# VH-VL binders against Sensor protein CitS (citS), part 5

Target 1, 196 residues: Sensor protein CitS (citS), of Halalkalibacterium halodurans (q9rc53r339to534)
Amino acid sequence: AQTHEFSNKLNTISGFLQLGKIDEAVDFIQKERKIQQEWIHFFIERVNDPTVSAVLLGKISQAQELGIDVDIDPSSQLLTPLQERQQELLVTMIGNLLENAFDALLASGIENKKIYISFTDMGDDFIFEVEDNGPGIPPQLMESIFEEGFSTKEGTHRGFGLALVKKAVHELGGAIFLEEGELGGACFVLTIPKHE

## First folded at step 1 (VH-VL)

Design l03 (framework fv_levilimab)
Fold by ESMFold2-Fast, scan of step 1:
Structure l03 (fold): chain C 196 residues (1-196), chain A 119 residues (1-119), chain B 111 residues (1-111)
Amino acid sequence: as target 1 above (196 residues)
Amino acid sequence: QVQLVQSGGGLVQPGGSLRLSCAASGFTFSSYYMSWVRQAPGKGLEWVSGIYTGGRTHYGDSVKGRFTISRDNAKNTVYLQLNSLRAEDTAMYYCAKDLRGYSYGLDYWGQGTLVTVSS
Amino acid sequence: DIQLTQSPSSVSVSVGERVTIDCKSSQSVLYSSKNYLNWYQQKPGQAPQLLIYYASTRESGVPDRFSGSGSGTDFTLTISSLQAEDAAVYYCQQYYSAPYTFGQGTKLEIK
């Protein structure tokens, strides 16, 4: 029920933003989740898709509640209009990548939990990056993490929806890969062509 | 237009090493997933390895720990380092470009390079 | 790993006839209404050439006598009105999950 309630709240925020009711969206988020007004203005200026903005704001609020510090690269932007299918799948991918990072950090028991997010559309591709400072992915598991049912089959971490992310980005003609990041944990990068 | 030119094949003894090269032209090399596929004489195709635009790699089970795929985006070249070679590694090795970056299929192939492991 | 099995292993037909080649996957390669299955043609002494991707989408420059069908685990390549130049070995490949395995191949001979 709690997960369904959270999704309903995201839909409400998305609705306010789509109707141009920015002040109402800000008030709703502040009251429910105590997110900063600066975050809301950042997303309004830097992300043209209201649904993507709502999902990211909701995930940042969730991270705050879980004691996870989130930084977004200040050069991030997503201003190019998304095709309907790109938007649907990007929302799913963002949700799964961030949930994966949350699960890894909470299970790790580390004291200073941190996630770094970066996204850009300045080139020919949409690029979205999520990095955490958790234990990372052991080399021997790197291939297995993209298999369906990996987390449930192995009993490691739930929310390893990486197989879903790989299939979604695959459908859009893009790629997902592991990069080396500065935080020492997992660093996932999505690349999606603006045109297929 | 699109061209993949391979080199580096030859005859080696078991336990030996060899490096295959595949020079690309006619497309934006740095934006495409690249694969190596081999074919033993008179046998079928076997996918060997692949490399993402950012350098992340995959391997077939038969070559894990022995082969290493790499790429040099400045030189538009993909490599396959063959170590601890066995007689069963004898094959024609092809490099191939993915259709539209990653995940669709292998739309252009190199001419192939023969690797023979004497026993 | 996903295993692909082709049938028949070889077939001999005359110019102008229709032929079908089957490919069976050990598990579904369907995701979000797309089947991650490709078909390739390899002529003697040549590198393989992509014919079909997404089970039924014909690659640019491939004649319309080539068509692909099927979903999930069972796929078919159909060649209508065979031409002499179609003599080759045909391979299916799954692109659903690495390693991107191939079927064992079907040799097509023209009488």
Scores: ipSAE 0.000, ipTM 0.450, lowest interface PAE 15.4, mean pLDDT 81

Design l04 (framework fv_levilimab)
Fold by ESMFold2-Fast, scan of step 1:
Parts: C-alpha cells; sequence; structure tokens
Structure l04 (fold): chain C 196 residues (1-196), chain A 120 residues (1-120), chain B 111 residues (1-111)
C-alpha cells in the first residue's frame, strides 16, 4: 500500500522543473511508463491464474480513469491453482466488489479516493479483501446490502451486486464479511476454502 | 500512550502447546497489521506470523501448520497459539505493530517480549 | 521466499569513522517506484527500533548520520560519523512478499 505515491511523483516532477532540470523531469516521466510493467511483474510473480490477473489489471486501469488510487498489499499472493468454477466465480466477485467500491467513492464527493486490495492463499482458504475510504455502510443497511435487489435507498449500496457476490461465495463453500478497515470506509473480506 | 504488553511464555516439553497474548492499549489492533517476530538465543530476527487489519493471516514456513495467529477485537488483544513445539522453537517472541504510512508498513511498536523455552 | 544476505556479519570501528552495511535480496523488492525494504537497530536486551523505511526514508527522530540507499536487490545502510551509542546489531527487512524476512544481522562494535 502506497497512499501518496501519485502525489509524490508529481512533487518530484514539479521539483525538477522548478530547479530547471528539464532533462531529468522528462526522464522521470518516461520511466513512469515502466512503472506499469512493475505491476505486470507483480501479478506474474504473485498470481498464477492469468484470468484473475487480467481482471485485476483491467479494474486498476478503470480506477485510474475514474481518478481512484488503488494500492495492493505487497505481501499479496494467489499461487494455488484455481478450479474452473472457482476462477469464474472469483472473477465475478472481484468485479462486483470493485465496482461497488467505485460507485461508493464516486458518489461520496471525497477528494482523495482510495481503494486497498489484499489477497492470500497461505492458509486453509483463499482470502480476498477490498477496502475503500468512502463513507462506509450505514449500520441500518448492513443486513440488507446482501439481499437480492438492485438498489438501496441511498443508491450507493446496490444490493444486487453484493447479493451476487454472496451467492457466488456460498456456492464455493465460503463466506463474505463486512469488516471495519483501516481506511475508514467499507471493507469486504471473501474467504473461499481450498478443499485440500 | 500506545503500548503492547505480552504474556503467556514459559517452559514446555517437546510436543507441548502454549498460547501467547499481546494486549494493546492506546490504539485498536484491528486497524493494523499485527505480527509475531521471534529471536532464538544469540540469533537473528525471524518473522513468524501476521494478521492483516481485515483478518487475513500469514505464516513463516517453519511454523506453518503448527502455529495460529488470532485476534479478539473486543479485548483488543492478539494471540499466537503454539502447537507441536520443538526445541528449535525456543526463542524470545515479540509482538509488533506495523504502522501504515503513505501506503506502506514498518514495525513501529514492539512488546517487551515473551520467552518460550522448549526443553525436556 | 525472499532471502536477505547482509555483509559484513560483524565489524569493529572507532568513533567518528564511516561504516557501510550491505543487504542483498534474492529477488527485487521494488514495486511502483518504492523499495519495500526497512533497516532496524537492536541494542542488547531491547526490541528492535526502526531506522529507515522505503530503503532510503529516515524515520522521525533518527539522526542524520544514518542513511539508506539502493534499489531492487542491492541496498546499503551508511553511518557517516559513528558514535558510541551506535554499537548494536543492524537488520535489513523486506515486506515485498510473505513470508516477511530479515537479513541475518550485522554486529557493529565500537573500539
Amino acid sequence: as target 1 above (196 residues)
Amino acid sequence: QVQLVQSGGGLVQPGGSLRLSCAASGFTVSSYYMSWVRQAPGKGLEWVSGIWSGGSTHYGDSVKGRFTISRDNAKNTVYLQLNSLRAEDTAMYYCARQKYSSGTRYFDLWGQGTLVTVSS
Amino acid sequence: DIQLTQSPSSVSVSVGERVTIDCKSSQSVLYSSNNYLNWYQQKPGQAPQLLIYYASTRESGVPDRFSGSGSGTDFTLTISSLQAEDAAVYYCQQYYTTPLTFGQGTKLEIK
């Protein structure tokens, strides 16, 4: 997780320009293109499933277009081979959780929109976690957000998407939890048994 | 004042079990990545286990399958359950907090340590 | 697992001298322009204390004589003007991936 990475990079560029270091500023900007290759390298080393990697990279790209900063916990890994059905459902769950976070952040009006992703398969379960720094889930809506239905009264917690996630994770014998996270917004944790 | 107070160490025979406790004050453990780091007498540091703020757990290869990290949010306490103990598990066990700073983490707060001795 | 190898294993120097401690990682710990490598100082009978994070960023309260450098797989901790209180064991640590790993340590003695 790298909360101020983008701002720090802009400050570095600004610093070079203010000092008249134009060539160094240009070089730094060109090397920023190589930072995307670092994310690709991360996924190649940490995620054995190409489809899951592709979906995560696609969602990160979408977040950038929406002005949302995404950090992935550097200790994350998903090296255990996924069965075809586990892959299909995990992809669906990842997509719905991230879209839910995007919607919450865009509706929040918060200036510094941030999502934190973590995943691991080091224990008995596949664990996937998505946290945002949005307004979180009102206590009165916590139970209803997982019920089938396309909308909530506030429009930021679409029950349909989360109901699909709950159905998918239950099919795999797992569970979904709503936790209190360190960013102050919603924190969703998926656990899926490896069945080994 | 933020602090971590540890307890639960002692002398155990090989194959035995112990539960270490790490009670936090001045902050909420569920908001941090909490770890256990051990140090055998005269040796270096070895990370043993960690629990992320969301509940995800991680383990070092030497303890995987034998140790279990857990957390009681209501008691603001982190635990390490040590099972199937071996002589090479003899060490000072530290509980440590990772501070979130600009998106990354480092150990900024440590408990006083708890000695675990595995001997016949 | 990422293995960290420190050199030297021990060094003895006089007050006022410069000392460098190297840390070699078995694979890169660079992610999105940040090196996920920390340096800690441990004095006898005490828990470790953070000196440097992100390979080169000095923790608040740490004297300017301590500095970190390097990127990817090769890292260095430098103490530019050694003081008597700097006698300790120094450890590098990566948090790029689990399991988290430490170097074996470098013991620094003052003559």
Scores: ipSAE 0.006, ipTM 0.461, lowest interface PAE 11.9, mean pLDDT 79

Design l05 (framework fv_levilimab)
Fold by ESMFold2-Fast, scan of step 1:
Structure l05 (fold): chain C 196 residues (1-196), chain A 120 residues (1-120), chain B 111 residues (1-111)
Amino acid sequence: as target 1 above (196 residues)
Amino acid sequence: QVQLVQSGGGLVQPGGSLRLSCAASGFTFSDYYMSWVRQAPGKGLEWVSGIYSGGRTHYGDSVKGRFTISRDNAKNTVYLQLNSLRAEDTAMYYCARVSRTYGYLAFDIWGQGTLVTVSS
Amino acid sequence: DIQLTQSPSSVSVSVGERVTIDCKSSQSVLYRSNNYLNWYQQKPGQAPQLLIYYASTRESGVPDRFSGSGSGTDFTLTISSLQAEDAAVYYCQQYYSTPYTFGQGTKLEIK
C-alpha cells in the first residue's frame, strides 16, 4: 500500500537513521515491513544522506510487500553531500520513479516482477537509474509519458509522476533519459549536476 | 462510484454541428487521458479522439479537421465538438476513460453513450 | 493502420460449453515483454466493458472463465463453462499505435 500511513512510517525510519539509532530503525522496519537487515547495513555504508536512505529502504519494503524483487547494483554509492533543494527533489524523483515502476509491474501480469536500482556520484553528476522488467515503453508513447495527464490507476494521488520528475530534474539543471536496459522493461536514468 | 455521464446528441442535418459532454465522477479526472469511441448502428467500434490532461489531442483520420475534443479539468468534463457532420457520422458516441500508466493502455470505464443521427 | 480481424464472425453455443474467439493483427503488437491487445464485451443495449488487457491479464471483477492468450499477431479469447449472461459481442483492440483500432467483433449467441 502507498498510503499516507506509509509516509508516516517512512518519517519514523528517517528519524531513527538520522539520529544514528540503527538498531531501532532495523527493529521498526522488520516489525512493520519485514525488510532484511542486510539492506540497512548496505545503505549505512554506501549512502551518506539519511533521508535518501530512508526513502530507498521504504520503497524496498513496499516492493517486497507487493511481491516485487528489488536488486541494487553493489557498486552503488551516494557519499557526496546533497544541497537541501537537491535532496528534496531527489527524494521526490526517486519516489515517483519507483511508484511508476510498481504500477507498471502490477498491471503487467508478469509473474517474476523485478526492479534494478543503481546510483553513483563518482563524477561531476549524481546519477540515479531505475529499471524494471515490465512491459517497457513503446516508441510511440515516449512523448506521452511525460504529459501531465498520463494516467495512474484510480485511487492513487500520484497522477503526475513522470511529469513531476521531468520538472524537478530540469529545476536542478539535470536530465532524465529513457534507455534500453538489460531487464527488458523501462529504464530511467537521472543525471543531476553537483554544481548548478 | 466511478462513472461517466454523457449528454448532448440528437438529430442534426448534414453540415450541422453538435457538442457532446461527458461528466466524470468518483475519480481524479485530471489524472486521466480521456477518449471518444463511436459505433454506427449495427456496426463495430471506432476510436474517434483522445485528450491528455494538459490538452494534447489525437484524432482518427475520418474526423480530423471536423471534430474537436476538449476538456475542463475544473468541471471534470470532456467534450466533443462535432462540425461539418455527414450521414456516415451517425453513431452512438461513447466517452471512455483510458487507464494510462507507462505499463498499459485500455478503455476501462465507459459512459452510457449518446446517439447522434445525421439525416435530412 | 493496424488491422484486427476476428474469427468467427458469429458463433452459437450451449450453456456450459467452451468457446474460443481469435484475433489476428496485421502487424505485431508485441513490445518487449507485453502484447498491447485488449478484449471487450458488449451486451445488447449496453456500453462495452473491458475484460482483458495485455492479451492475458484479466480486469478486476471479471470472472475466471474468461482468459486470453497469444502473442505478436495471433490472439485468442477463451470462455469456459459458458453462462447465459455471456451472450454478447466480443471485440479485440490494439493500442500499440494510433489510431487505436478494433476488430470487427464476434457475436456470441447461447442456445
Scores: ipSAE 0.000, ipTM 0.486, lowest interface PAE 13.0, mean pLDDT 81

Design l06 (framework fv_levilimab)
Fold by ESMFold2-Fast, scan of step 1:
Structure l06 (fold): chain C 196 residues (1-196), chain A 121 residues (1-121), chain B 111 residues (1-111)
Amino acid sequence: as target 1 above (196 residues)
Amino acid sequence: QVQLVQSGGGLVQPGGSLRLSCAASGFTVSSNYMSWVRQAPGKGLEWVSGIYSRGSTHYGDSVKGRFTISRDNAKNTVYLQLNSLRAEDTAMYYCARGSYTIRGVSYFDYWGQGTLVTVSS
Amino acid sequence: DIQLTQSPSSVSVSVGERVTIDCKSSQSVLYSSNTYLNWYQQKPGQAPQLLIYWASTRESGVPDRFSGSGSGTDFTLTISSLQAEDAAVYYCQQYYSSPLTFGQGTKLEIK
């Protein structure tokens, strides 16, 4: 009930941000007493690109609809202006990494599903990390998880997803890593050079 | 109705080449994982090669560098180019469609009739 | 590479009897509650046909007498009441990792 209402309000805010209507988003937040204002204001202050903010808020809304708890590292920031192509591909990569985490958690059958997000631009690279508390990726499947043919019951059969992430990150001169995280599931780390 | 019709097999001498074809109907090959599996006379099944829906390919160790899998989306056909053939490549070659799961392809739900390749001097 | 070993290599049984065919994997083929082990039936002169996927899920159209079980590394295909048309070679297969591999096959003859 409350989660459904909260999710709808996040979608409205995401819509304003998608249209570049920052002032309207702020006004809506101020008008809605039940919104987690500190969390939404975090995005406005710490993520300079409205499109990236909109995508992240939309994905958080989707996660809540699916019963998945999302935490964002409070030191996260993305304040460096993105070039048009960097923005387009980063949005695609964020979407696909989070969809992958959703699919893994929904398939896992665990009761307390959780995703942890962290990002920074303090160094020479944009770094974006997504971790889940699902079963993780066996090393034996590493060569197949980035194949273009992957399809899920909830995803596309045309081979989108992680293959698109690999293609996008390589186009930007970056890299994707599967690392060990604290939650015990899959931990994907993207690095993208700030200057091309 | 799903159908896979294979052709291109035959008798060749060692070092020769053949091109196998797998013409599909009732579904679109570019939307599925497609694979080649072979079976030497009196032996078991051996996976040879696969092509994912978006076009990435992979091969069994015994055929890497000699065989090439490809597809023609307009003709809805999958090919296997066999080069530098050896006597050990003599087998019935099957084309198979891969079915998807949450983590991608995990089983072959339709198989072609097979085409025989014989490599003999 | 993952090796699959089947036992027995061949078996001869009468109509109406129960048969079990075992498949042992050199390593686990379990991921996220899904077991990437399949069973195929190949009749003489025919292409293989899918029977069971994810270790225990029957393919549409496969008779109830066929069942699969097992997890991790040890798997079994059971035919609970053999019919004459079940004479075939049965193969297990894994798609946990590339290269894809099959067991050596079990020949089932009806007497």
Scores: ipSAE 0.000, ipTM 0.454, lowest interface PAE 16.7, mean pLDDT 80

Design l07 (framework fv_levilimab)
Fold by ESMFold2-Fast, scan of step 1:
Structure l07 (fold): chain C 196 residues (1-196), chain A 122 residues (1-122), chain B 111 residues (1-111)
Amino acid sequence: as target 1 above (196 residues)
Amino acid sequence: QVQLVQSGGGLVQPGGSLRLSCAASGFTVSTNYMSWVRQAPGKGLEWVSGIYSGGKTHYGDSVKGRFTISRDNAKNTVYLQLNSLRAEDTAMYYCARVTRYTSSGYTLFDYWGQGTLVTVSS
Amino acid sequence: DIQLTQSPSSVSVSVGERVTIDCKSSQSVLYSSNNYLNWYQQKPGQAPQLLIYYASTRESGVPDRFSGSGSGTDFTLTISSLQAEDAAVYYCQQAYSYPLTFGQGTKLEIK
């Protein structure tokens, strides 16, 4: 029930934004009491794609409900128009990267859970980055976590979403990789060419 | 059968260089994480270096800047170039494979070479 | 860097006895329900051999008298019904973070 309710809210927000009903989207988000007004204004001004904005706002709301603090780099922007395929796959990739961060943080038992997000379209690529302060990825797993069907425990399938992200980014001619970040956990960087 | 056959050790003076080789058979080094682990006489194990299947390399703090791990995919061989050798680098050097995919993934050193002795003395 | 401390440094026991070796990590090695802590056995003149991975999973071919336990920062290797061939140095190793590190080792001597 919680997953169905969340999906319905995301769809409603996405619908308002796609129809250019920004005031209605803002009002709906504020009623949920999970997103600060400053976040809504930031996304409206810094992200031209309504669907990407809706997904990010929805994931931030979900993170707050899970007790996870989310910060976005204030220099972030995605102002270049996305092609329909780029938008659909980017939304899928963002969703899976954030779900993986949520899972890692919730399993960690860390009291002060934090995610840092940054994105930019300066230069030739769209770049999207998600970092958490969880336990990080053990060095020997860094390549294998992107393999389809990979499991970190016998009989348990984890990191399935990362295989989907790798497939999606390769379809767009881009790449995903692990980088070092400030928070001490996993840092995933996604690059997508603006023109293919 | 999986085998790792090592060579290239010996006696060198401080400041000298050596290149250790680890020839693999029964699997492909380019699709596995490969590591070097050393052991000084009568002492414990120390991880030295590793190379991911994608080519990313890592080094222990004591050898960073002096040692270089590499591989030759055509020869299915992993190398460790030892430069600016010190007396403290005297050890048995082991080449080891980290399993690419098992029920647990990349979490263990499952096959070890026989070891190559490196002695640094004047 | 993650530091692993083993205790005792050495132990001497008789055939048929039970022995426990402890390994303490300076920080948690738990990720996604798995403890990235391995145990190795090294007999004189030989390369190390993998004994246990994920803190408690026994490697194929390893006798069932060997078992691992613990989570987070405190781990134990237990050997029940000791045999003469178990005389070796035992090492714990963390695979959680670079640089990869080993404990200082525990020498097991059998009377």
Scores: ipSAE 0.000, ipTM 0.456, lowest interface PAE 14.2, mean pLDDT 79

Design l08 (framework fv_levilimab)
Fold by ESMFold2-Fast, scan of step 1:
Structure l08 (fold): chain C 196 residues (1-196), chain A 125 residues (1-125), chain B 111 residues (1-111)
Amino acid sequence: as target 1 above (196 residues)
Amino acid sequence: QVQLVQSGGGLVQPGGSLRLSCAASGFTFSSNYMSWVRQAPGKGLEWVSGIYSGGSTHYGDSVKGRFTISRDNAKNTVYLQLNSLRAEDTAMYYCARGKYTVTYSGGRTYYFDYWGQGTLVTVSS
Amino acid sequence: DIQLTQSPSSVSVSVGERVTIDCKSSQSVLSSSNNYLNWYQQKPGQAPQLLIYYASTRESGVPDRFSGSGSGTDFTLTISSLQAEDAAVYYCQQYYSTPPTFGQGTKLEIK
């Protein structure tokens, strides 16, 4: 399955990064031909947390498999050390926001699926932004999408994933903003205080 | 029609404070990254600070800890609070809008497509 | 920080001539097929005005005599048929990495 394949690749990459074996991580990804070299070098130099780097690289790889273009703001950085709980919850939030974007784009039927990612720790907060060019979220649903067990379509888990993000951000004293995106789709902005 | 109208400059002594304002119209202000860029007399451009729609801020190293950028989305206004001013801070200060552009090759780019008229700040005894 | 170096620092050219201004980056500003390099024009007493973004995309309303080229670390702004109103200082700028940085500027004088 693709899930098992992705999980194994992420574990390998995470292992190399945890050991400081940057060249080995880069070589592994080159061999797979799934991620461009510029992405790997960007994350190694701009993201100090190996776990966060591994998750983002894995999600970019998954997006490519799904035919989704991903672009990351080149000014993005995450150089401030994360506390253990911040790291755990940030990884969970990143995963759920990107899965939400994947689901929206795959359901949309549009030809040119795009996701834009930006993140920064230059200010007082860790900021993480995910924007897609899907159909967006109707105003009447904006409040309900954060409720546990919400489903717009039969069998979907979109609202449940966002409920998990809301719980995680609340635990960290942060906030999640839902904005109308410039790409024409949904734009989620996540803020986490550096100090609680 | 996009406009950025600035105010709040002036002459101040070293160690003093000023607040600069930039009122925006003609676009959805709440969705845009806003910046301040300065230019010392006869010199080049230097980025000072930026603020995202969600309130996250960035500062240049020369002003970090002394300047504070903020925004009021209800008033379509971005502010720059200048504290502990030095002679080296003497410059024309511009507010500028960050632009998001989408292409087939993807991506958001931060470039400055609209600029305010500038506000002169002079730090002198 | 990424350093941008422009050459020449100043140039004097006649109306109708072609002029090129170079910008060299201390590191690559290429990401996902986009060069995060912009060009601005600043006339005396005025705020800067965007000319080119993504190294080669002309901003709306900018005359077609202005063009940008290059990739990675080496970029060029070209004005193909210089007009009197083009007398200005030209700046390259990157937002590949925070902080965004500008070149030192190139002063274009019309003789």
Scores: ipSAE 0.000, ipTM 0.464, lowest interface PAE 12.3, mean pLDDT 79

Design s01 (framework fv_spartalizumab)
Fold by ESMFold2-Fast, scan of step 1:
Structure s01 (fold): chain C 196 residues (1-196), chain A 118 residues (1-118), chain B 113 residues (1-113)
Amino acid sequence: as target 1 above (196 residues)
Amino acid sequence: EVQLVQSGAEVKKPGESLRISCKGSGYTFTSYYMHWVRQATGQGLEWMGNINPSGGRTNFDEKFKNRVTITADKSTSTAYMELSSLRSEDTAVYYCARHYTSGGMDVWGQGTTVTVSS
Amino acid sequence: EIVLTQSPATLSLSPGERATLSCKSSQSVLYSSNNKNYLTWYQQKPGQAPRLLIYWASTRESGVPSRFSGSGSGTDFTFTISSLEAEDAATYYCQQYYSTPYTFGQGTKVEIK
């Protein structure tokens, strides 16, 4: 189902309350909970690891609060059991990739912010993909975004966190790639071998 | 068993359009990318593009960008490749192949022979 | 775009002989972080679709006979058939999946007798 901007939902609820339409406000809130339940059901069915499910649901909720529309590829699945270290590092990598997408979209000023997520374990690898419709990665920064300097930048906002992701995926024998996407922004593909 | 079955041979004139189907069976159709690769008589293999059947995401070789459309119908587990503005140089055998292990193509269709002649 | 160059164009050998095929890439297909080479080898017999034999430059696909092997790294790759059999008469292609567009070499034809 659809995911709306959280601010739009709050404005709709506020509007109903200002007009004294309490029953309509209640109905709207119940529909919002139904949409949240659909995400929960999707992850219970498609993701065997409860920690990974919790992180993804948390990030979807955060995206909604930030006014970002999240779409997950319906074929996505993560059914292969994760080793403890794989789980720890995958959670960290997912968190950093999504946070980087959020930061890029918020800085862009784009009105219709979108993120596309896909993940699979059908082959020899765990594969996780995050794509946004932000400004993308400038050609001059493509190699530099994975360097440690971007995670240790001074100031109130520090780096992209991608150096941490590269370090984590390297520990697991995997890889991270910046690929062509269809939304016009950055598209990161993460691969982790199941047994290496 | 996993299979990809393609539509039959086509004979076309220059300027016409071509549409080839590729039906998957024996696997979860939406869990694999589908590639399209062609081969002219006595020549090598040429990658045209691919599609993720679940989301409809496509990638193309720049050479085909303005002439190729790749689509997928999840309900029938069938991918389609349409090539417009046909030229005699488009005479080839066209293959579909599923995506395996970060781009390796482990299952291929039987091929569709296309002849473009004036 | 990455260009793959195969040599020789044709190899004519007798059964039991060793076949060695070369594939050279215009740029590295080795990803340093995982030490994997994004290169595959396919076998194509006349009138048939290609068959995947090797992926990750040296990993043999399930069901592929042990006489087939791949080696090399970065830009220089070798495909070997340790003891040629009659059914191995085919054209062999290398392919890179390091970046789009995916590209194939022009092929090496292996003839028996």
Scores: ipSAE 0.005, ipTM 0.460, lowest interface PAE 14.0, mean pLDDT 80

Design s02 (framework fv_spartalizumab)
Fold by ESMFold2-Fast, scan of step 1:
Structure s02 (fold): chain C 196 residues (1-196), chain A 119 residues (1-119), chain B 113 residues (1-113)
Amino acid sequence: as target 1 above (196 residues)
Amino acid sequence: EVQLVQSGAEVKKPGESLRISCKGSGGTFSSYAMHWVRQATGQGLEWMGNIIPIFGTANFDEKFKNRVTITADKSTSTAYMELSSLRSEDTAVYYCARSGRYSYYMDVWGQGTTVTVSS
Amino acid sequence: EIVLTQSPATLSLSPGERATLSCKSSQSVLYSSNNKNYLTWYQQKPGQAPRLLIYWASTRESGVPSRFSGSGSGTDFTFTISSLEAEDAATYYCQQYYSTPLTFGQGTKVEIK
């Protein structure tokens, strides 16, 4: 029920953005009191895919409700048209990576929870990156976090989420990297070729 | 294991342009940051800029902005640095170096390219 | 721009002695969110490219002998060679990666008597 309400809101926002109705999209989001006008303006100018914009705005709103600070690299852009399958899988991967970051931060007990997002379509690849300031991934667990069913806490399906990301990115001929980031937590980078 | 091999020595006149290549061998090229650092004879090290190939965006020290261009070709694992409007004070050994994308400590260095600018 | 100042300019020591090098930053290179110091140490011998020895102020690069160590936090950093060997004659540079432009200290030359 709640997920249907959220999907309906994202569809409404996506619809306004698709039609170039910037003022209507801004008004709708402001009435929800969860997303700043700055974010809406940024996504309208920097992201051409309305579905990707809607998902990212929804995730930013969710992070704010959870007390997590989100920052997006101001040079980020996604202006190249996505193929239908690329869009479907990218949306799924974005959702799973951000959900994993939320879970790690909430479990960490850290007071000042932070996520940094960066994305670009410069060159031959779509690049999407998410970094958190949580406890990070111990080197001995780096291989197992991408396996189905992996979990470090009760009742979580975190391992399935990362396994799904790995499967999705490999289906698109891309790769996922676990990098060393500046925030001290996990830093995941997705690369997806523009052309198969 | 990645090694970086740079192009050979250059002799230039003031006002000309310089182009140096840096070829990576072994390992993954695109997920690292490629830096350019120069050193005048008997002087210290000076960072010029970098490029992160997967982002396609280059960063520069402001003193070189509008004269320096840094590019990368993923298919050949090669980074390039061009410096235009050369001056005698651009005489130096130019190094390329690799670092992690967000942590700019440089673990692999090229052998250096000696550049002399004189009339 | 962050300015790094190294001292002394030159150290002349005998084999087996301890070498202590200083690097001071014009502003803190400690990132509060991850509690890491964005400071490296490199060794450069004449005619050669620099070689990474220490990163994150105190983490030794793989393959680097244990006699090399780094310490310090914020604005004051120390590089130590516990027992100097002949092959350690070189210029040592600190570098910060807290902000761009990346900057280096002017170097400390270590000479063997």
Scores: ipSAE 0.006, ipTM 0.465, lowest interface PAE 11.4, mean pLDDT 81

